# Designs tried in a protein design chat: VH-VL binders against Small ribosomal subunit protein bS1c (rps1). Part 29

Target 1, 263 residues: Small ribosomal subunit protein bS1c (rps1), of Porphyra purpurea (Red seaweed) (Ulva purpurea) (p51345)
Amino acid sequence: MTKNNESFTHRNFAAVLQKYKYDLNLGDIVAGTIFSFELNGVLVDIGTPVSAYLPIQEVSSNQELNNFNSLNINDTREFFLLDYNVESRQLILSIRRLEYIRAWKRIRQLLAEDSLLDVRIKGFNKGGMIVNLEGISGFVPNSHLNNFSKNTSSTNKFIKLKLLNVEEKSNNLILSHRRALIAQASSNLIVGNIIEGVINQITPYGLFIKAGNLKGLVHISEINVKQVERIPSQFKIGDTIKAVIIHVDKKQGRLSLSMKHLK
Below, E stands for the ipSAE of ESMFold2; O stands for the ipSAE of OpenDDE; V2 stands for 0.75 times the mean of E and O plus 0.25 times the DockQ between their complexes.

## First folded at step 14 (VH-VL; framework fv_masavibart)

Design z6 (from y4 with heavy chain T28R, light chain S54D; at its last look DockQ between E and O 0.67; V2 from the best seeds 0.00; counts 0 for: pae E 5.6 > 2)
Fold by OpenDDE, look of step 14:
Parts: C-alpha cells; sequence; structure tokens
Structure z6 (fold): chain C 263 residues (1-263), chain A 124 residues (1-124), chain B 110 residues (1-110)
C-alpha cells in the first residue's frame, strides 16, 4: 500500500469508528465471533454494525493451512485488525498476523531465558539446517551444527538447540547446536579437568577433538609442535589424545583445550 | 544488507602512522573473523591480516609484521588497522572483508563480503 | 609468502568454457580445501565466486565451478559472457595460519 492509500484508509476508518463511537484502531487485537462462511473468507462479528472479514489467506502463516477447516460457526476467538476495506466498508482481520506477533514475542522471551529449545528440523541446504521455532523459520549454520550429519531422515524430528542471533525486523532467526551441546554438558566441563577424545579434524591452526558429542579445539599455540614438522605430520585423524580444558565459551559454544599442561 | 565501509586512508610520508577503520552493518559483526586485504595500484591482491571473532588471535603477513596491528571493537561493529612505520611499498587500496563462516571454530571460509576500499598513499 | 601461480591471461569466445589454474604447494592448496576464487572488475572490489574449492555462494551463477587436483585448483567458467571479462584471483589458507593470493588472471572475452 502506497503511503497515500494508507492515509486514505486510515481516514475513512476513523470516520466510520467515530460515527459508531467505537474505539478501534488498526493493529488492535479484537475478539470476534464467526457467523458466516463465504467463498474467499469468513464474516466475523466484532461488535461493530458492519461485520468484519477474515480472508482465507489470513487464516494461517502456512499456505497449506489456509483453509476453513479449523474454523467453525459461532467460534469466538481473537483476531488482528489488519486493514479497512473502503469498498466493502469492512474491517479486515488476520489470524496469521496475530500468530506471527505472538511467535516473536515468545522467541524474545526464549532469548531472554537462554534456555535449551526443542526445535523441529524442516530440512537442509548447503549452508546448514532449516528449522522451525514457534512457527518461524530458523537457520543453523554448518559451523554450529557440530558434526551433525545432514540426513534427510532427520526431517521433522526434533533437535536441542540454543538461540544465537534473533532479529525480528529482518525475520532472522539463527540457532546453534554447538551451544546446546556445551550447555548440556556444562556441569562436566570444568576448567583444569582432563578430557579424552579423538582427533576428528586437523587444521593449520589446531586440532579438533571429539569427546562424545562435544567438540573441542586445541589451538596450535597449545600444542608442542616440533619446529620442523607440520601438524598433519605429527597427528592423524582418529588418534586418541588427552587435553586440559582451558576455557569454556558458552555464548559461542566453544571448548578450548591444551596439550601443554598435561601433568 | 551486509555492508563494510572503510575509512582513514590518505597521503602520508614514509615512517609515519595511519589508522584505518572499517564499519560493519547488516550482520552480527561479533560472530565473524575479519580481514584486511590490500591492492597496490595496478597490482594483485595481498592478504594483510586476520583477526578472530573475539579478537583472541591475530595473524599478519610477513610484509607487515611488527608494523601493523589489527584490532576490533565488537560493541561498535568496527574493525581497525593501525599502520606504523609506513613504507612506500605499503601504498595500496586497503579492503576490509568478513569471513564466510561463523567464528573460526569449524575452520576458515573465504572473504565473502568486501568493502569498497580506502586508498593509502605513502610518498615522500 | 610465495604467491600462488596463475596464468597471466586467458581468453575465450562467448559461449565457450575456459579454465583458470591456480598452483600452490602442499602447505596450502595441496593438503587443505580452503581454496577460494574472486572476480574483480576494474575499479571495483573483489567478489567471491567460489570457496572451499567447489562451493558457490548464493547469487553466483552456476556457470562458475571449482575443482582441485594435487596442488592445483581450477576455476571453470562455462557459457562465457561479456560480463565475465575481469581479473580473477585464487586464494588459499596456509600452514602458517595465513592467506595467500595468486597473481591474478586477466580474462578477456573475444
Amino acid sequence: as target 1 above (263 residues)
Amino acid sequence: QVQLVESGGGVVQPGRSLRLSCAASGFRFSDYAMYWVRQAPGKGLEWVALIWYDGSYKYYADSVKGRFTISRDNSKNTLYLQMNSLRTEDTAVYYCAKDTYYDFYEGPGAFDIWGQGTLVTVSS
Amino acid sequence: QSALTQPASVSGSPGQSITISCTGTSSDVGDYNYVSWYQQHPGKAPKLMIYDVDDRPSGVSNRFSGSKSGNTASLTISGLQSEDEADYYCSSYTDSSTWVFGGGTKLTVL
């Protein structure tokens, strides 16, 4: 809607409300009773002289669920006041928008709590895992999947995740499996303790050690590397090593390990 | 939209210092390793420095070691390059770039986003 | 730090396929899959075209592909178009926890 159309719609709406002495505003949540089904929508009594209208497209955020099967005559429920149709002189309602608002409110709460979340896997792409949280599409980047196998058989299953980044305005929801794993194991991850694991990745900057479901990094600075030999020459994937926990980063889900301080 | 904007370039004499800044927007700056890459006029690309997402590790090209310092302020979404003891061979367009992947934990990615660059000219 | 070796120039006609090679050592291209390719038009910043040897960022044409054999990585551009005329640089992460670039290749579309 162009700025001009919005202003016109608001003016007309205000005039109608004034005439009937109703204090309703676009964006309000209103209670209404469904009383008639039409071809492309539902008529709803919201207490105004003119019935409100719920388009079929506004029934759900899921296009597959944009049908009237979940709605019954005489059902009373909440609706979001989305718009005013000047031609029909009807208020336009939305369940979809209401669900969206509530979903993000819940996500904000979850973010504040920083809790472990059970999240449904929706699929995979090249960059990571697609998930659903409270009806909102989220993403787990590969770097935060912590050796999770991208298997199509995992679709529609639940996985423990933690929130990494939340941006409502951009509808951006990033989650981390790595953070979740660290959080789950946090009671056992004490700085100074020795952990035993298997080298699962060798990089120029260090060794990645897998201990159970956890992944830790032994940075090159924490390895006694012979000056003349490369890390790949000294270690092999599959080798079992012991290391000392030197740092646990819960925010990023990182476990830092050292091989220098082994007594 | 993801964006990097370099600033601080200019003309300086050999032996002088200059500080470059790179303002990041459109992404969570604190989640990514950042880079400086330079390009002398009419020449190829040269990697200059790398800093991890939390600033824990810094790496430099041999050509700038001991003279340049890379740093970042995650609260300001800003990357810095302090250049000391500048030489004529340091004359270049300096680009900041972000890594493709979140942090460096799973390994390096690539330079997926670049700024437009800022020109540094070292001349007597 | 020794630069990766690229041909100085390559050329092709519209619709053809061309390949640009990038030769390093076992300390960079050979033992690791941290090879990336960048396109640079005159007066513009580089653009990432390929990373991790053969991965393509979103928004990059599927005409661009990457591969590696031994110490040599390759960028292939299929269905060459006039807009592909640019400088191309390869890069690789190294044993020294540094990045190295190739010398660049000028691609001319005839």
Scores: ipSAE 0.665, ipTM 0.844, lowest interface PAE 0.9, mean pLDDT 90
Fold by ESMFold2, look of step 14:
Structure z6 (fold): chain C 263 residues (1-263), chain A 124 residues (1-124), chain B 110 residues (1-110)
Amino acid sequence: as target 1 above (263 residues)
Amino acid sequence: QVQLVESGGGVVQPGRSLRLSCAASGFRFSDYAMYWVRQAPGKGLEWVALIWYDGSYKYYADSVKGRFTISRDNSKNTLYLQMNSLRTEDTAVYYCAKDTYYDFYEGPGAFDIWGQGTLVTVSS
Amino acid sequence: QSALTQPASVSGSPGQSITISCTGTSSDVGDYNYVSWYQQHPGKAPKLMIYDVDDRPSGVSNRFSGSKSGNTASLTISGLQSEDEADYYCSSYTDSSTWVFGGGTKLTVL
């Protein structure tokens, strides 16, 4: 054997397939039929004389799902051509790599289309909500949850979200309920109209107002001048107020309100 | 990976103007509020200005209000500080800093990542 | 703008715990949870150690912790090491939509 067998390349793979007159390349997606289960993998017929093998580790990116329960003899499905093992003279297949490629292709499409999604809730932490979209870990920051209650009974329920930011390198997604709610209501949110809401949170920079499922901010600069007091002493949580919509930022999911423009 | 680089410092006479820049990289600049903080030689830290992620609100320390203007260009990932009517007490290292929160809308955070600073010296 | 009060200096021996205080008013430290702490070595930019009173950024040792009682916030450094010798500043957001800093505390490791 040559020392080149220890570092198999696309050129070596191409040479093997040319010997058998097939035009296959590593990284191709091929159809194959499962014909035999082995202890640590399955044998797959991809229509070539070269043997093809799917190791158990390549069934799923989730180790808990690295089993053969979803695979049956004579099933035909697609596989990713991952590698060629020179010692065993087998093509190495992967479903895991295929799932990853397809998941991220769909994620990029959903982000580009600004799609409204129904996403299953997996759990919560101090900073927000944990979700899973297309097998990819996702996070909804507290600021993007609006009035949604964080509790165990919400786990496995669905929530309307939009993708806010994606990071393929870290395999993470940032999503927003706030942006989804604003998008659903956008035709009814008209600048200049008066809304009525309940003070949900008081901060030194303004008042957060709950109006149904929507949450808006009355910035301190938009509060009447004659009420020049500390905000905590002038307002209380639960107070009903009226405010004018002065801005709807669909990109950030922000509803800006003013108490100055009522009269 | 997250990086802030200040520039535009130098020596100027009292009453003159200077414009500082802060180039940002390694994060989505348009998602974060930004700050200027200064430190006079041998002294403590003093907050100077704050600008929201979209530029909609700007806040200033009383010591610079009316003389300094904070601004940003989200298309160029750059933060600015226009300093007019400079005084000797404005002599300091000027730092830019990124907010900790992804979205300032729900509350202020902290001065998360700092640049290395640019020195402004105002002397007659 | 108002200032937060810190001791001018504190000292401790390696392996000990020390606490740095930061006293403000109800309009900043007392009513709100926006206290943050910064470490600054000579000639370097400040580094965020604690935010939101008691939260630690990624990469900050768990030897650093924060707390608050009334109008006083505290930074505690356990297992003191020579590298901890630096200036420490507290900061808070206020009712007037401004930030204030404490005067700074020089920590000396004996």
Scores: ipSAE 0.058, ipTM 0.579, lowest interface PAE 5.6, mean pLDDT 84
ESMFold2 (binder alone), look of step 14: mean pLDDT 91; pTM 0.941

## First folded at step 16 (VH-VL)

Design a1 (from z5 with heavy chain A33Y; framework fv_masavibart; at its last look DockQ between E and O 0.44; V2 from the best seeds 0.00; counts 0 for: pae E 6.4 > 2)
Fold by ESMFold2, look of step 16:
Structure a1 (fold): chain C 263 residues (1-263), chain A 124 residues (1-124), chain B 110 residues (1-110)
Amino acid sequence: as target 1 above (263 residues)
Amino acid sequence: QVQLVESGGGVVQPGRSLRLSCAASGFTFSEYYMYWVRQAPGKGLEWVALIWYDGSYKYYADSVKGRFTISRDNSKNTLYLQMNSLRTEDTAVYYCAKDTYYDFWDNPGAFDIWGQGTLVTVSS
Amino acid sequence: QSALTQPASVSGSPGQSITISCTGTSSDVGDYNYVSWYQQHPGKAPKLMIYDVSDRPSGVSNRFSGSKSGNTASLTISGLQSEDEADYYCSSYTDSSTWVFGGGTKLTVL
């Protein structure tokens, strides 16, 4: 008879706690006081007669920090109730799991608040920038970096970002520099104002323009194209153009421009 | 599950108007470019119209330009096609479709998910 | 808008490989990588099989592959199966900010 580990543990855990008249469930966060260090773990008093144990591997998600140097006898702190070990008759605690849960709670709050963040640059790959937010690795796609230069001298420096998407199940944390840049510049981005920029990219649907750190799109419908010439024949990457701001999408970090409404 | 459901098709006489709707669910509608594509009975596919995620730009096939209007209501997750001055050659099954990409900004994508279609018949 | 040219029909036996061509111009197929391919069974809506010339959506068999050379894109179906019998359309985004379709190819599995 093979049983699911989580189901088995919950059934046996509930029976043990009912015997001792306590309302504890796996997955609870409990307060505990450290009272003894052992070779491979720490004994913790959580206010029950059932022994509680924090294994060394459950101290931190960073294996280099899996030691007891930050823990002291008689310190009171919170722990995650990870499991119950039937053989040792101990509740198994975790700080590692608690930190992970709290990091993702903070990340979801930052997304809901649409916060402008200073985030540590960890590195780069072909697709974009790798960052560290609340101890969780995150990714900034190339399309959301605008003109930010990818080089190793930027590692461990901070960059202004906003969260785009978070998915805890897949450990997927996506951020945007483009959205942060628009937010920082928003008081100066007024519909009707003229902006000057350099053509950075030519596509069938328009011209992408670099204006400082900002990237904008002059859509093909907003270009006075000569009847006989295609867009690539009339414009070159590196050309300077003037355009009118016609829309600022702060949510998506998009700046829409027009060449038709110049004086 | 991503779903698109067209409605509003029917039989109309030439010169009349008809409005199609496409109800969207299972994705963040306001982030995607949307399309209308039609298929005359026994014929191939013909692109009709494209609308940007925020409704700021609209594009039409030459065959419908000036007669059809694409629109969207992002608060209702609904795409529309207003068809005026209908002709017999407009008789087709009309599909709505969503783009493949979260961010069309640097890539137009493709017709990712299609509705079931709604039949418009224009006849005397 | 420029129509894309496809053969009207193609046929093959189960287990064979076949290729469907889609020929356009520099303003659609040649200069850009926006070609997509659609499968349509009778009475049903089209299904996206290939996008960006050669990319497969999740859930599409690796028997389907796409490529491009010059102004011609190709859809290759390996290991033909009876359920592959359908109409196939290519499409591309153009310089005029429009989408165009090919005329369609009827694949018959013998």
Scores: ipSAE 0.015, ipTM 0.504, lowest interface PAE 6.4, mean pLDDT 83
Fold by OpenDDE, look of step 16:
Structure a1 (fold): chain C 263 residues (1-263), chain A 124 residues (1-124), chain B 110 residues (1-110)
Amino acid sequence: as target 1 above (263 residues)
Amino acid sequence: QVQLVESGGGVVQPGRSLRLSCAASGFTFSEYYMYWVRQAPGKGLEWVALIWYDGSYKYYADSVKGRFTISRDNSKNTLYLQMNSLRTEDTAVYYCAKDTYYDFWDNPGAFDIWGQGTLVTVSS
Amino acid sequence: QSALTQPASVSGSPGQSITISCTGTSSDVGDYNYVSWYQQHPGKAPKLMIYDVSDRPSGVSNRFSGSKSGNTASLTISGLQSEDEADYYCSSYTDSSTWVFGGGTKLTVL
């Protein structure tokens, strides 16, 4: 929303406040006008006899932004009714909660669209990559992080990702680099085509092949393994192999390969 | 909380069939390998079967191969074990278990969550 | 499928350190790091204590540690406590895409 549209909406809200008496309930989104700054919060006129109160900690979801710099006297905007303080007889407002609601609404929309996302890298842990999407902390598991070196220099950079799992109630946001890569390469990934890649991982259940920035799996059932020989005896990491694409799972970002169907 | 609950156990005669179920909750069931493990009374643990996240691959212990079938319904978050041609030596507590890692692109890890088990008794 | 080899029993006094061995082959324990350890108290389901040879799940005491050398994996329990008395099983993934368990070790705390 352009700054101009926000200002127009705010003006309309101010007018509505003057015309209508609302039955206010906790959890409601209400319009209000900031009219005074206090030490730990802001007084807001929401059309009730008693002013509402916005604590400084409820100004933003980002703790670093919990200051009054973004707020001005006579600003009209939307607030979330968070609580009621019995002692002060004031409604407690939140901008933070509104941001949260809007963020998840956007995330749900993005999930439905299944689009490629530019997501900010926040850091790394043992399990994967920490990212930020719409102000919400997300996670990319190692298994979904293809050909990516965990480097601190990547912090604050953007990476192409796709949503994998979204659970608002648990505040869980899982994303996939693997899905993104498959999506980007989808036009070139045709079942029956031969690809060439390098073995980058050997497991009891198959070979992982790196083909460019893509990762594929040759399951053991798709390898011509001599009955008496183990996979590690026949293959080494770093070996170049050809394989046929037998399945492309775009949903999970999985590429299945076969060495048996090579003509 | 991650939870597995087995059901379907009971007393059956040799040669009969029984179907076990395992209801999963608290995690994305469709993303994980699932297992059956059994334990005869007073004996050790015996791995029975493995099924991939999407059911594409199934593996069995030699002792049950050809008689048991592992399956799953991801829409119902349920794991199954069809046991046919039951033998007295199949008498055991049967556990369902979840793999530590999701997706086949993770290495098989371990059985991080277990159900409480269901007792199957095969007796004449 | 040949079971992994564990000692039938081990014992130790409170505060001591004990080690349980698990011996397999190159097809299971040797060439791969897919060894896990489970604790089982009487009448209870097994509990994962160690996975991937040496990784510890959340909530498991740091008194439990795992290692591997050759075809033998080891579970070490330091600062032995009475509550540690249980059966312990090792397990490994195999070249055949199957799992195998050890025969189990009964740990007695004296």
Scores: ipSAE 0.196, ipTM 0.654, lowest interface PAE 2.4, mean pLDDT 88
ESMFold2 (binder alone), look of step 16: mean pLDDT 91; pTM 0.939

Design a2 (from z5 with heavy chain T100L; framework fv_masavibart; at its last look DockQ between E and O 0.73; V2 from the best seeds 0.00; counts 0 for: pae E 5.1 > 2)
Fold by OpenDDE, look of step 16:
Structure a2 (fold): chain C 263 residues (1-263), chain A 124 residues (1-124), chain B 110 residues (1-110)
Amino acid sequence: as target 1 above (263 residues)
Amino acid sequence: QVQLVESGGGVVQPGRSLRLSCAASGFTFSEYAMYWVRQAPGKGLEWVALIWYDGSYKYYADSVKGRFTISRDNSKNTLYLQMNSLRTEDTAVYYCAKDLYYDFWDNPGAFDIWGQGTLVTVSS
Amino acid sequence: QSALTQPASVSGSPGQSITISCTGTSSDVGDYNYVSWYQQHPGKAPKLMIYDVSDRPSGVSNRFSGSKSGNTASLTISGLQSEDEADYYCSSYTDSSTWVFGGGTKLTVL
């Protein structure tokens, strides 16, 4: 049902565009009808005396999909006006660019909604996790990847994430597993409540506590540290501790804890 | 491109105050801890101050504690260093630097990107 | 805050490998892996060369490598080139939630 509705809207759009002699500019989205396949692309009728050309490389943002299998003769659809070839006197079209534009539009909407996202894992590097959202490559920094083992077996699986930063101009998409986990647990994270967890990281500035799949920080200022003793001397990884939730930063997925407020 | 640009340096007398600014661009400023590092003429690097991404925590070198104040305006992508009670030994090129990692909350990083520095000269 | 200890100077011929040491304490270099190395040419701002003891930023030559043993971190530069002539500083995060620098090492390429 979805394929037929898209074709109808595209046909109507094409018909409307043909009625209006629009000055075509590069960067415009135009309606066109595929009418011929060539070796390296397709010819598209966009209402100009000379047919437009869609190179095979511009069929999809996914290189694996840069084939003609998704295109049919007499299909009417939208194209991005990419360039003008002076030699062939043809306008060059792109579906790839159109997909890119739509992807970012969707990402902006998702950002505004601040929803939990199912995102495909593409791989890992030293800095974090590489993911794909709406065809755009995203990144989850290690600092925002809670209790996740970087395993190649996780490739092509889905993970719940939230958007952290979106910069279209720089093609920068940052996501957070930490934020997603906090969001999922938000109803149970109340300031003043006591949480029990295990120390999983010790830093000079505090203790990181693992409580379930959540990560919290007990800053050194919230620890009764003996003046003469270092934090590493007083605590060990694996120790179980209780702490009070003193702050929940949902935006950053940060849980602040205190050991001083324990009654 | 990530860029840091320091300003506010100049020549001042001992006991006076000076405020340095660092304008950040090319990255999400509010997600990174920021630093001030200084270098006296012909001398080595000296860490001066650290401020967390949200300004929640500030740390200072002993040599400037009580006299200098680090602050930031994330809405303006600007880092500040208020320097009071300046001394001759405070004479240096002052660099602002960006932390390497997102969110100092998780791990301390390194001084990833540096500005070109601004010269502060304290002389009678 | 006591500075980390570096040799004042090191030298090498083109193509050789040199190592610069950075010695701290258990409160900085010893117990943590927060050691970084910086290159500084005359009149220029420092450049990050190594972080987290042995990790290398993108764009930094693979000729630069870092390691640590006990309270001493080391920067090794292999295949020494004339452009490597600069001052090198180590840094570490400390128990006091502060950063500390080494005194710096002047590298001369002969």
Scores: ipSAE 0.652, ipTM 0.832, lowest interface PAE 0.8, mean pLDDT 90
Fold by ESMFold2, look of step 16:
Structure a2 (fold): chain C 263 residues (1-263), chain A 124 residues (1-124), chain B 110 residues (1-110)
Amino acid sequence: as target 1 above (263 residues)
Amino acid sequence: QVQLVESGGGVVQPGRSLRLSCAASGFTFSEYAMYWVRQAPGKGLEWVALIWYDGSYKYYADSVKGRFTISRDNSKNTLYLQMNSLRTEDTAVYYCAKDLYYDFWDNPGAFDIWGQGTLVTVSS
Amino acid sequence: QSALTQPASVSGSPGQSITISCTGTSSDVGDYNYVSWYQQHPGKAPKLMIYDVSDRPSGVSNRFSGSKSGNTASLTISGLQSEDEADYYCSSYTDSSTWVFGGGTKLTVL
């Protein structure tokens, strides 16, 4: 018979569970059955003597689903073991955290497979496009959108993307349309081949040309510039030009072209 | 949350070399163009160099072309400036800066986030 | 290619508006929209205030606005406050694939 100071720590939690032959740790995924509703959450039986509680805020990553309507008494499912509340003497569970973990596991798998994805458009900001992949918000930089027109009518439509980089810790999910388009066209993108396109953008460092949905750069070092003329004076948006493919960067989705090697 | 930390500054004699480093954190370093910008004591800002996100293109101010080399190691989130044949007019605080836009491909941006700088003094 | 020209200093009273000019050429400010503005307090790194001529980054007060006309870009600060006292630089990307800065303008709040 030991003194119980009403204080409960991780060490005390482990000791209680060991007495009942359980080895549970915060961060575990546990199975449980919902058996009672309370004011701000539900009680869950996880097969231990310690009470387990799912707060309403931990029901879903989607705010609209943070209510009791999606939960029923006697539902059996998995939960994330989030924390322990010393005041209530309850294990705190989460479905929201579990959904997040599983979404990121799937996202890492898609990155490793270099998968071509159809991803839902959520909106735009000044830097690019906001998308939803596996319930996680992602971002497509403007430079990776190629010829895709940004407008509100595209919201909730799908776009072909590839994962470019992910970082779960910083909540950073970056995708690329440019890389997806290059991958779809890869059998026709051979160094030395001629591509015909329309000048879509003129910059001080070169010309961007449009060939279908593809966007390529003719760097200034790869064009002939007359001694007395600037690039904006030599070329106009809308001009059709031919160029030779000199490099295809599949990882970055870049198509490099030259007007000097057109022989 | 974005942080850039320059190092490698110091006092060197004219004609000598020095290598600056810029450690990056809090953003996806490998997707942004990076800059070096310098400021002589009591003077204005001067752009020094630019490197594209993947190192494919590098650009330099005329005052340093042929003497300075910008480079990056995306696996270490580090930007470098190799400064050779240093002159007294190279004396400045050297800042690294992150471009505003992802990858610089079809829009130059701006010097979005700056480090606090490292002082290089070239004196005989 | 060409340096950007700014006035050496500008002053104004609290609550008033001031404008800082940045004059370039057709090779930078005139033909392109790559002008940015930076605020620098003594001993500190510069801070981006305006990019792409007139856009504000998140966290920059709408008291700061940018515009251009011909080869001249302008930074306007309305509702002048003592904390606005700093050096201000304009910058532009150029036809030579380089960035240039203006010489800087010292803003004094009277």
Scores: ipSAE 0.172, ipTM 0.615, lowest interface PAE 5.1, mean pLDDT 84
ESMFold2 (binder alone), look of step 16: mean pLDDT 92; pTM 0.943

